# Ledger of designs, part 1: VHH binders against Carnosine N-methyltransferase

All scores and structures are predictions.

Target 1, 373 residues: Carnosine N-methyltransferase, of Schizosaccharomyces pombe (q9y7j3)
Amino acid sequence: MEYDEEEVKVLKEVLSAFFLYRQYAHTITQQKRKSMSRLSFEHKDLLLQDSDNNFLKHLSRIDQCIEQNSVLAEAIANAAIPVFCSDFDQNELFHVNVDMMQKVSSTLKQIARDWSTECVEERRTTYAPFIEELNSLFPSDSIDRSKIRVLVPGSGLGRLAFDIAVEGFACQGNEFSYFMLLTSHFILNCVKQENQFLVYPYIHSFSNHVMRDDQVRSLNIPDAVPSQYLRNSQNFSMAAGDFLEVYGTEESRDSFQVVATCFFIDTTKNILDYLDTIKNCLVDGGYWINLGPLLYHFESEGTSNSNSDSQQQPFVELTLEQLFYVMDSMGFEVLKHNSVDTTYMGDKRSMLEWIYHPHYWVCRLQKSKLRFQ
Structure headers, positions and changes below count from the first letter of each chain, unless a header shows other numbers; Kabat numbers aren't used for antibody chains.
ipSAE, averaged over its two directions, is called F for ESMFold2-Fast, E for ESMFold2 and O for OpenDDE. V2 adds 0.75 times the mean of E and O to 0.25 times the DockQ between the complexes of E and O.
Where letters were taken out, [cut] stands.
The coordinates of atoms that the task and the answers printed are left out; those that the model quotes come from them. Centres of patches stay.

## First folded at step 4 (VHH)

Design d6 (from g4 with W105Y Y111W; framework vhh_5c3l_4)
Fold by ESMFold2-Fast, scan of step 4:
Structure d6 (fold): chain B 373 residues (1-373), chain A 125 residues (1-125)
Amino acid sequence: as target 1 above (373 residues)
Amino acid sequence: QVQLQESGGGLVQPGGSLRLSCAASGFTFSNYAMSWVRQAPGKGLEVVSDISSSGGSTTYADSVKGRFTISRDNAKNTLYLQMNSLKPEDTAVYYCARGPYSSGYRYTPGWFDYRGPGTQVTVSS
């Protein structure tokens, strides 16, 4: 009962964040207008020299983009209420902090990344290898793919899990964040037509833009209507919860033929816990397919002495060489290994671009591997 | 091996009642949220009702609110759906579905990884 109350509180805070996005985002543009009022006459004149395309007109365009983003954010929240939190009152919003507002903005960028036509190339470099590998390992002409269970940990907005399910596999996505869970529910279950919504993913940063139009450009979402592709599928599901706790149990033992990790294995304090959990939920002879960097999300927390309790929890970051050695010792045989060049939630028109060199590998698990030292 | 087996379907007159049961085996029933899902002729799957692992939280589709009640007996590994004031529009195959592992975790209504073979409910006038 007490956990159900805590869960409802978190849901109401996340729902409130989606509704408060509009007000919060407009406050930022108002702060920029206020800042402009403090400029010298000479500087104000420079910024207002073009009567049709000056700095104030640009802030007005950003406000228009915020309105459109708010249509999408509110659609997500409104669709979630009857399913996740039917007693939510929009007139009694919960307090949200800046971090939660930033998570809404990040979620809108993730929608662009996973569900727009414009970001198809990033998905082709990161998701297509999984689809190609699964099609190669489990040919549809000889294998009933509905009997092949694929787990996608850290599935975010569900695009990779959706793409796998479309190929005929029994696919389960796993995610912990309510920002992602409410949004994936909306896209996977509630959207009715291609390109139904516009998203403006780049409006919240004023850095590294080449052109003002680059900042205020829209992307159409979604590029596919998931419910139309999965209308008759009984083998697509999403599981909420921490990966270690959901799949580290005896209940989850030997449950999946494939685990597909994309930009996931570096999202825990101890990577060995992820390896144990992947081994737990895979069947003997099952496959682990990975694509990602080793950009350990909790590295700085592990070196911080601000909390003695956090130092009781192990933090383990491995190089790829060390990781492969440990994997081999655990019974994972590497069948394929290469690297790819890709962006992740990047803006290709930005002056600053992060190019990742993630490593791709396919492993087969032998659970009964003998180890003699 | 996860197994879900529905029972209690049949033909009923409008305004009548039916109680569906689902016997679960092959997993720790008390650790999973459960759902009732239906498919009417010529339509897609509709999630009718969800229940948390403890039974403390329930949700209902707008079409069935006030008429249907979901419940569970964790000691018997059984899920129930009490259907009252049945309408012709409730005619569908009803499926018992295993939801997410919810012990100590957040609940996501409407998602499931296993479904039973279904039981036919026909409301005829």
Scores: ipSAE 0.030, ipTM 0.523, lowest interface PAE 7.5, mean pLDDT 86

Design e13 (from g1 with R106T G108D; framework vhh_h_nbbcii10_fgla)
Fold by ESMFold2-Fast, scan of step 4:
Structure e13 (fold): chain B 373 residues (1-373), chain A 129 residues (1-129)
Amino acid sequence: as target 1 above (373 residues)
Amino acid sequence: QVQLVESGGGLVQPGGSLRLSCAASGFTFSRYSSYALGWFRQAPGQGLEAVAAISGSGGSTYYADSVKGRFTISRDNSKNTLYLQMNSLRAEDTAVYYCAARGYSTWDSPTSNYEYDYWGQGTLVTVSS
């Protein structure tokens, strides 16, 4: 019962975070107003001298943006309750730490990235290669795509999985984060029209803005209504849970023709576990398509000696060269390999920009190619 | 769009009572609301003056010395409405009354019109025989 109890507790904390986002975000704005009230009269005059665009009016505009983001955040949570946690009581909200509040803010940015017209270029560099490859490997004029099962681990808000399903493939997305699961459920199943909601993804940072309007600009979401495209399709599904637990089972053996990993393979303690699980769930002759960096999420935890549990778990970080050697030994034949240049969750108007050089590859699995006889 | 709409103004005789209401749209007067609310007035040919204010939590109130003991500010979060109960009205209370809102939890400057971001269009109160 402990596992189920802890899982329900995490879910209720995530739901509470979406409802508490409004008060938390306003508290940050209030703290900035209070800070301003402590300035010298001379400095206050400098910030208030423009009656049309002073600092106080900008904070007021941020509060308006918070109200609009809160409409979206609360809509996500309210839609999730009857599906994920029907006994959730909005009058008994769980305490939520700053990290969980920051994850709500990050989720709002992810909505902008995956479901706005403005972020289409970033999706073109990261998602389009998968679509182009799948269309090349499985031409619709000769292949019944509904019989080609594609798994998208770490599917986030489900955009890549959705785009694959729209092409006619039987696609399953997998995600562990309730922030992503509740939000993807909302967008995939509950949104009724294009551009139904506004999101203000850049209001939570006061750094690296060129213009005040850059911080408080809105994006319309979604750019497509998934339920309209998937209306007649039984070939799209989302699976909640840890990739290793869900797809490492004998029930998942030989279940997918394709595994498509986008910014995913570096999200585990031991990358070899991910390779084992990908091999398990792929059919013989199946394809693994990857695009991503090797920015290992647990690298720092692996060197930590403060947690006795972490000291006993293996942590494995491989270079691309080492990863390819291991993949070859496991029966993955690399058919295509190149690098791409892209941003990920970037703000085009920011003074700060991170450019990734993720590597893209297509492998075909030969399960009979084992080193052991 | 955030909007404040005043009502309840009109003619009243000296010593009478009147209750002003301010209906808010575009945000809510909930326990999660950061918005503090106030009433300002402007008499004919005079400047704007602060009358009363109430904090976002409802735990703190401000009253101008000229109205203290006669006026009571209150909020009803379930109706998304701010009230000003005006008793023992005097001729000098004749003014256009404005509802105002600010996203601020501190009481360091409840009388500063610079700290109020949203304003209603005003409602006229005339105290006359």
Scores: ipSAE 0.000, ipTM 0.125, lowest interface PAE 23.6, mean pLDDT 84

Design e3 (from a2 with P110T; framework vhh_5c3l_4)
Fold by ESMFold2-Fast, scan of step 4:
Structure e3 (fold): chain B 373 residues (1-373), chain A 125 residues (1-125)
Amino acid sequence: as target 1 above (373 residues)
Amino acid sequence: QVQLQESGGGLVQPGGSLRLSCAASGFTFSSYAMSWVRQAPGKGLEVVSDISGSGGSTTYADSVKGRFTISRDNAKNTLYLQMNSLKPEDTAVYYCARDLKYSWDSSGYTYFDYRGPGTQVTVSS
């Protein structure tokens, strides 16, 4: 089938991107060296004043960091081949564009965010509210948590889903990106020791660094070995596929007691499709817990391909006020609502810090609640 | 509610045979691909075999190819694993698992949403 063939092609492109990361990243530092060589003699002299600690020595340090990142990137790809694409040939790498290379770099930052000790503060702000809410709704002393199914759409590298499963809940993470799926497979199933790998998440940006050491600092991953917690447990699964396709089906109807969305609901062209699908897969009286902004990923793609194309999807961006009106009409009763301050994959040592004010809410679904609008 | 219940595990000698069964309920069985997954103590999950919803397509881990046969009876909502020429390294807890309907890679990854409680297979005297 055309879709199966295209899926295999995308997978081979993603695998190729992880292997090509080394070459691509070194090309960037080489471009920096070439640029420096074009400076005036006076400017070159200024940058090379310290023979042991100058601009060129710093670029050499970045190349060393690239080598270490490449160990991790290639380990991820090599672990994925026998599971995802056993016929993949490392000697016949697929074409990889700049966007795909940037996604590998972004994935390395996401590993740092979700699986390092250093990024625990951001996880406390974004993930702890879900854990606290679930523990409050389903106390372990009176509820068999293994019968409480929690769905985490857009689970990325699976950290929130893993944390929920560790609390005893039957948790399923869902993700569509092969960059995330290959990497989560590696961390969840293949890593055998805490702090087994180093990642250098900040080496690819040369902007807004206070100190050179800030750019080339390493983080140890993972802070936990997930396989040690998930052994002999029915409490965890990862589901590959598009959220709408997987959970919009009759088979997924009334399947989960909780849907937990973290930085997810703005990742679609039509947020109403996400609401329909959340309603479909939740049981009556089930809970939807959300934390995230409304930074619509497809806002810039407002142009349609063709009005006659049956696969064309409508675009709609709602304010929080509009979203809450729609949610109420669909039977979602908001039980709690507040905003929080957080970063997302930010560098706290950077001169530029983007602070999000995502909104947190807990809703209870009443499918039996009649609405006449 | 989705329920998966394995049976047929036990102690068997090397070179012996064993047949595992999994009774499924609470969902449209024929609409889902199904897998047999195993886990030795202290190790991660290994997908041993999977079968499409219709039974028309099957896959096997390299470690069991030629020795194990997966099958299903959609009229009885039952999944089977016929295990022949058993080896000590086949010793594990074996789980029946429901694959995600749109999972493109059910071979070798944990792309399933439900798993049974498991049945112990020990290959030794």
Scores: ipSAE 0.000, ipTM 0.281, lowest interface PAE 11.4, mean pLDDT 85

Design e8 (from a2 with S31R R98K; framework vhh_5c3l_4)
Fold by ESMFold2-Fast, scan of step 4:
Structure e8 (fold): chain B 373 residues (1-373), chain A 125 residues (1-125)
Amino acid sequence: as target 1 above (373 residues)
Amino acid sequence: QVQLQESGGGLVQPGGSLRLSCAASGFTFSRYAMSWVRQAPGKGLEVVSDISGSGGSTTYADSVKGRFTISRDNAKNTLYLQMNSLKPEDTAVYYCAKDLKYSWDSSGYPYFDYRGPGTQVTVSS
């Protein structure tokens, strides 16, 4: 592909956000200190009397945690420069907004979810079903797994795609977000040892905590060095771009034996577009494995009267019953279906933890007739 | 189905020249950047040259600058690598590769969503 100047600008803004994280995060802590200085003498006495666990000392601990997060954030950006944007100048950072800074913070939390030992239980409930199903469908003693191509749309930081590739499958992850792409590149290609970095995923919220120490927990990442498992391998890749644009093409037709979607199918305005694209890129007799809820990300835009863009595009949200009916009409035969109890970016020590009941299914695609080219 | 087929490799003496060709099918050739990559026995992949979809932009590894020239014929769906002043160090299997912008595999960027079977180039007397 040709290099798009607008895409390069967005990439430089994302890189700038990773470098500006340190400055931004300390500014928030300083705002908290300024707020505390405005308290009445009575309230200051209540908060500052404890020599070991007063609020001012807690803010100082948060600043220390920000320094460690900044080491990781800057390592991600520095590793990305020679690969994604070799002309990026760290001395001429682009302006970034609060939304982009929040995306850096969210990305650091996602690293904890996908690449720490502490978050293995959530990965066990959400990722292990895919691994178990693939091992059942394609036994290694009778099938050359390197000939089985698995696509993981919305792969985020690449953990599921990595786990699939480790089993011997030819796995491709697909992701649209540069925050995720730069970070997954870093973890999958650039880390040198287990537990090389600390991440403090909970420092940016002062809500939902039982204990002060719960906010300043560190997690070691990564729990595995991906490059050691996939060294010299041709069975793992990441593709950048919008799922519909990359895999909805004639060039992508009949390219994968499996599409594995995890918390993905509700991330589009029209779910039928995702079904068309999954059908396009699967081979005849190929499998679609899904685990996720139907919590449509763009539902509010579809009902908004103030957004002109929502008037120009179809928004389609289906119940599971309606989705299965449409899938059957398109040639997807449901082979397995059940629900799962899990968290998504959950925190067991928090006061509020969302419990999801995503549905798991395995479908086999039967194409009624070949598309004429 | 994306297909790439290299040709033009062989045995050549130091200082000699070879022209590699890659016939592409199964995708809109003119819309994708293409690369030539090589792998010597027991070593990793090295990207030697890259060309944009239009042919307007090219890059070269420092090891081949001034000696190799990449080009393409979009009407014929064919990629070329003109190799001059060949050295024993250029001995490798040469692969034609279809590229995706900002994509990567376990070896790093650029990622090749498809790579041909390769053609052997041996530089020796």
Scores: ipSAE 0.005, ipTM 0.307, lowest interface PAE 10.2, mean pLDDT 84

Design v1 (from g4 with Y111W; framework vhh_5c3l_4)
Fold by ESMFold2-Fast, scan of step 4:
Structure v1 (fold): chain B 373 residues (1-373), chain A 125 residues (1-125)
Amino acid sequence: as target 1 above (373 residues)
Amino acid sequence: QVQLQESGGGLVQPGGSLRLSCAASGFTFSNYAMSWVRQAPGKGLEVVSDISSSGGSTTYADSVKGRFTISRDNAKNTLYLQMNSLKPEDTAVYYCARGPYSSGWRYTPGWFDYRGPGTQVTVSS
């Protein structure tokens, strides 16, 4: 299947967003300077009284951090051009809206989460359970892990899929977001040295900082060079496309021994479509391992009165109790279930931290329970 | 059932040419990036070349750049590797490999989800 003209346009818009990040981020800092210039003489004097550590010097430090983030953002885009869009002209950038700029900033924060040493604790709570479970289900001393295929839907920047592949499993990550695809390509294929880049993930918010240095602190990425770990033909792959479109096919039926979903199952309008697709691609007796909340991303769209498309599409949001009932009816036997406490893209030094209580479960599929009309 | 079957290997003199073919079945060929991967005796796998699902993008290992050409015929579900100016160092088993499901979005050299049984290429006098 070829890309149509609209898909190519969206790709060029995403590439443009990575190049425009520098300009956009500096305009925000400049808006802060303009705001300060409107203060009374008395208030301005209070903010500038410390000649060594005043408010204007802090904004200048933010601008320096933006320059470093821009090195990383532009490296991602430049690495992607010859592979994804060889005809892209960076002197003729496409129009980019605020939402796309925010997605670049979010992507940089996600690089810190998935590929820095500082964020290892969040990965320990969210990713390590999958690794521990896979190691328990498929001991390396008795099982050839290269024949155990693991699918990671919504793999983002590929860290969980990478960690699974490093353990010896044949792992495939799946992702739809252009921001994630370009960035994961860069980290997985183009980075050659540990700690090659700096990222400043906290500079875009001026809220809830205790110390100014907390806002402008850097993280080194990556904490591992994926190409060096995966050079031994571990059958690691990444699939670009919609989960339902890629894995709902007859060709994908009975293709994986394990499906590992992390913060994924609530990212669709109808969760039952995800269950059908997980069942389709798993082998009989295969395992589904999940960790995540049920924070349904499309909940608000289901109640839209102005969108004729949303009125025709089913929106299904289930409680965990209802979900387990449906899973049992479909042939998923729950073997393990508990809750986990974790942050997601949190800042440990911030006055505000979101703590999630996602649920973890391991299911085994029995296709003999398949319901036919 | 995914099947990949290579053909066209054989014995060739240094400086000669061979064209490898790979017949694909059991999946929608046009939806997948494809690769040629080789393994010389006593060595690990080396990715020779990658091609996007549409054929619009190709990559080559430095060792074969300028000598090998990868191509595909989506109507015939067939992948090709044209090998010119062959060297003794090109002696290896050549594998057809299915890349990730993509419409040309990504290549991960050395990473594939299925491979064929391979075809032997021997370059010697």
Scores: ipSAE 0.074, ipTM 0.485, lowest interface PAE 6.0, mean pLDDT 85

Design v10 (from g4 with T28R R98K; framework vhh_5c3l_4)
Fold by ESMFold2-Fast, scan of step 4:
Structure v10 (fold): chain B 373 residues (1-373), chain A 125 residues (1-125)
Amino acid sequence: as target 1 above (373 residues)
Amino acid sequence: QVQLQESGGGLVQPGGSLRLSCAASGFRFSNYAMSWVRQAPGKGLEVVSDISSSGGSTTYADSVKGRFTISRDNAKNTLYLQMNSLKPEDTAVYYCAKGPYSSGWRYTPGYFDYRGPGTQVTVSS
């Protein structure tokens, strides 16, 4: 690979974060031990007398879970080095902040969400609508699906893109985050056996657990070996880079029959840029399928006082009604629209679940109104 | 419309050499990574080699490393595969394949946007 110096620095920081996960996670457990040591003798006696619910033994179990998560985190980083950063030195790790450590923990939860059997129900509510729609629009008995190109922006760990490719479509996933890119590379190319790894996605929160075992339960990953399903695939690819940079080009114009956005369109400063780019890369008569909320990721940055050039950049957050008005003006005809109920990154055994009401729509693009230059 | 057209295949004896070419049109060739992919009789697709948009980075399957060389001529919109020390196991249909845009890269071997119709390589005495 050819990277610029700033990209190489970011990549080395992400690799360092995967290796530093073990040390960071054990530090959290040690803070809890220190907290327990400050209890009165009476309270300590209450917590330590039950052999099955001994709090110190539970912290020791969490430390064992951290070791297993570290096996997976280090496997991801080690597999990435020869492909992404062959000169990376494991003995000279870059310093990383707490936000990067939390991104590693979040990535482990996303592996559980996208690549375990336990999380299949959440994937059904978010991904099945796309699969059902594509199967309806392009029946395999009459359409050569290998000629139908589907773009999945913000593909994360690649599960939706993988599921679409398994149906026979020419599918390309796109992702910007190195946490996601290194991990999806590992799952898509390096894992050779179903259920090869254990992940403990719930160990980092001590809130809202019903049972001690709920916190320290493991999930087997992956539930499918992608290389086995797609070993002879002609038309599956992953593209690394910013969606606007990669697909806003003249070269990307009229390149896809379908764009499938899942929990994606609210991840930019100006949603109109995303609409322009979706329109650019779709063919005339192509379909845009969306499922997601409008929880704008950069809303808080738009209110920040700063003298940087980024203050001159527009921040645009639209309601669904406003979005549909703009889409209609741009040539997107809404064919279907409804809402769905789903969790995202939820713990089924938790006392607390966030329920999203994302909106699902299918629209067809009419480019015929483009002004000639 | 993307078009990829392979040429240069044929019958060759073990230990011989062949040079495959792929003429690309319908996209800005210099902005895309490219691959050579093959399919042997009764086998799945195997990615033989990948090359970056500039030609500065290349990868090879273990089965061909040291024997095959991928290269490109962006001025001519042409991809090449120089195949040396050919073995009967190299017998396959060889496909030219279009990868992702140049600001990205393909990191999933065996996955690509488009491929050409292929050219047959037969290594037999």
Scores: ipSAE 0.012, ipTM 0.434, lowest interface PAE 7.7, mean pLDDT 85

Design v11 (from g4 with N31R R98K; framework vhh_5c3l_4)
Fold by ESMFold2-Fast, scan of step 4:
Structure v11 (fold): chain B 373 residues (1-373), chain A 125 residues (1-125)
Amino acid sequence: as target 1 above (373 residues)
Amino acid sequence: QVQLQESGGGLVQPGGSLRLSCAASGFTFSRYAMSWVRQAPGKGLEVVSDISSSGGSTTYADSVKGRFTISRDNAKNTLYLQMNSLKPEDTAVYYCAKGPYSSGWRYTPGYFDYRGPGTQVTVSS
């Protein structure tokens, strides 16, 4: 890596977060034990009535689950050190706030979603439409798929990009988050066998559980060893960096036949910048395939007076109708459009589940307006 | 548009040294991580070494660590691989490979989206 002091500091903070996960998670469990010690004798008796399955034994089970999650979190960090930050010292951990600890927990849930057998149905709902569309547009019996380049912006842990590459396409994922980059590197390059790790994605919330066992469910990851599937293909790569910075350049112009965006287009302050960049990197006649909601991640920053940067930049949130109008004006012809019902990191055994109605569309780009064609 | 051309391969005896060069054109060389990748007879591709866009970070496969050194000259758009203490097991076609875009220390080592035609390295007596 480059020796940019601020960038290296952020990387060391992310690495520290993965190592500090164990200590932080156990602290939460200990706080719950302290709360129990402050209960009346009558209330303590109620919680301890079942000698085989009481409140204290459940907290001990959660501590065991934390240990297993910590094995995975530390494996991710340890694999990253020699590649990303060889001078990182595990005995000199950086300060980590609650937000960063929550991002580690969210990353563990994302691993369960993208790389376990148990979460295959949610992945099928969100990813299968892309695979089916690509197979329809580029049949393998008539087209050399290794010459069809597909870009997956905001690829997270790389599952959709991996699935596309397995179909024979030349696929590139793009991601900026350090939590995602270190974790995807681990899964895509370092894991050696199926079901090598256990993850307990539901242990960090004590709300909305029906059964105590629902909180301490384990999932095996990964359901595939990506390096074994891609050993002979050379059709897969991951690009680190901000989507606008990487793909808004002249060098990226006319570079991809397909851009596949899944739960991505609402992750920017100005959605028009994303449209410009998608148009830049697509070839003339290329396809944009999207599935996602319009839950704008930066909406609150645009109205906040506490962030000085919000005074300098435009914030643009469009309805689907407005987005389609703009897309048409830019040369994107909508070929297919429908909605789907799905969860995102959902738990069907929870008392609370968020159901999304993301919209799916396929567009074809007309970059050139030659009047004689 | 992207062009990579390797040179410096050849026949060398065990224990010898070779220096590979790769001339790059058609992209802003200084903004991309670069790799050396090899393919031995009857084997798949092996990523030998990676280097970040500035040259500030490097990685090496365990099989070559301590013997090979990757470097780059961004002013000359050239990538190098210094190979010392060569072994018969190092016999392979060596490819210069362009990694995905990197604007700093954020890069994904081990990935490439274009490779050159390759140069043969044979280590035998």
Scores: ipSAE 0.198, ipTM 0.628, lowest interface PAE 5.2, mean pLDDT 86

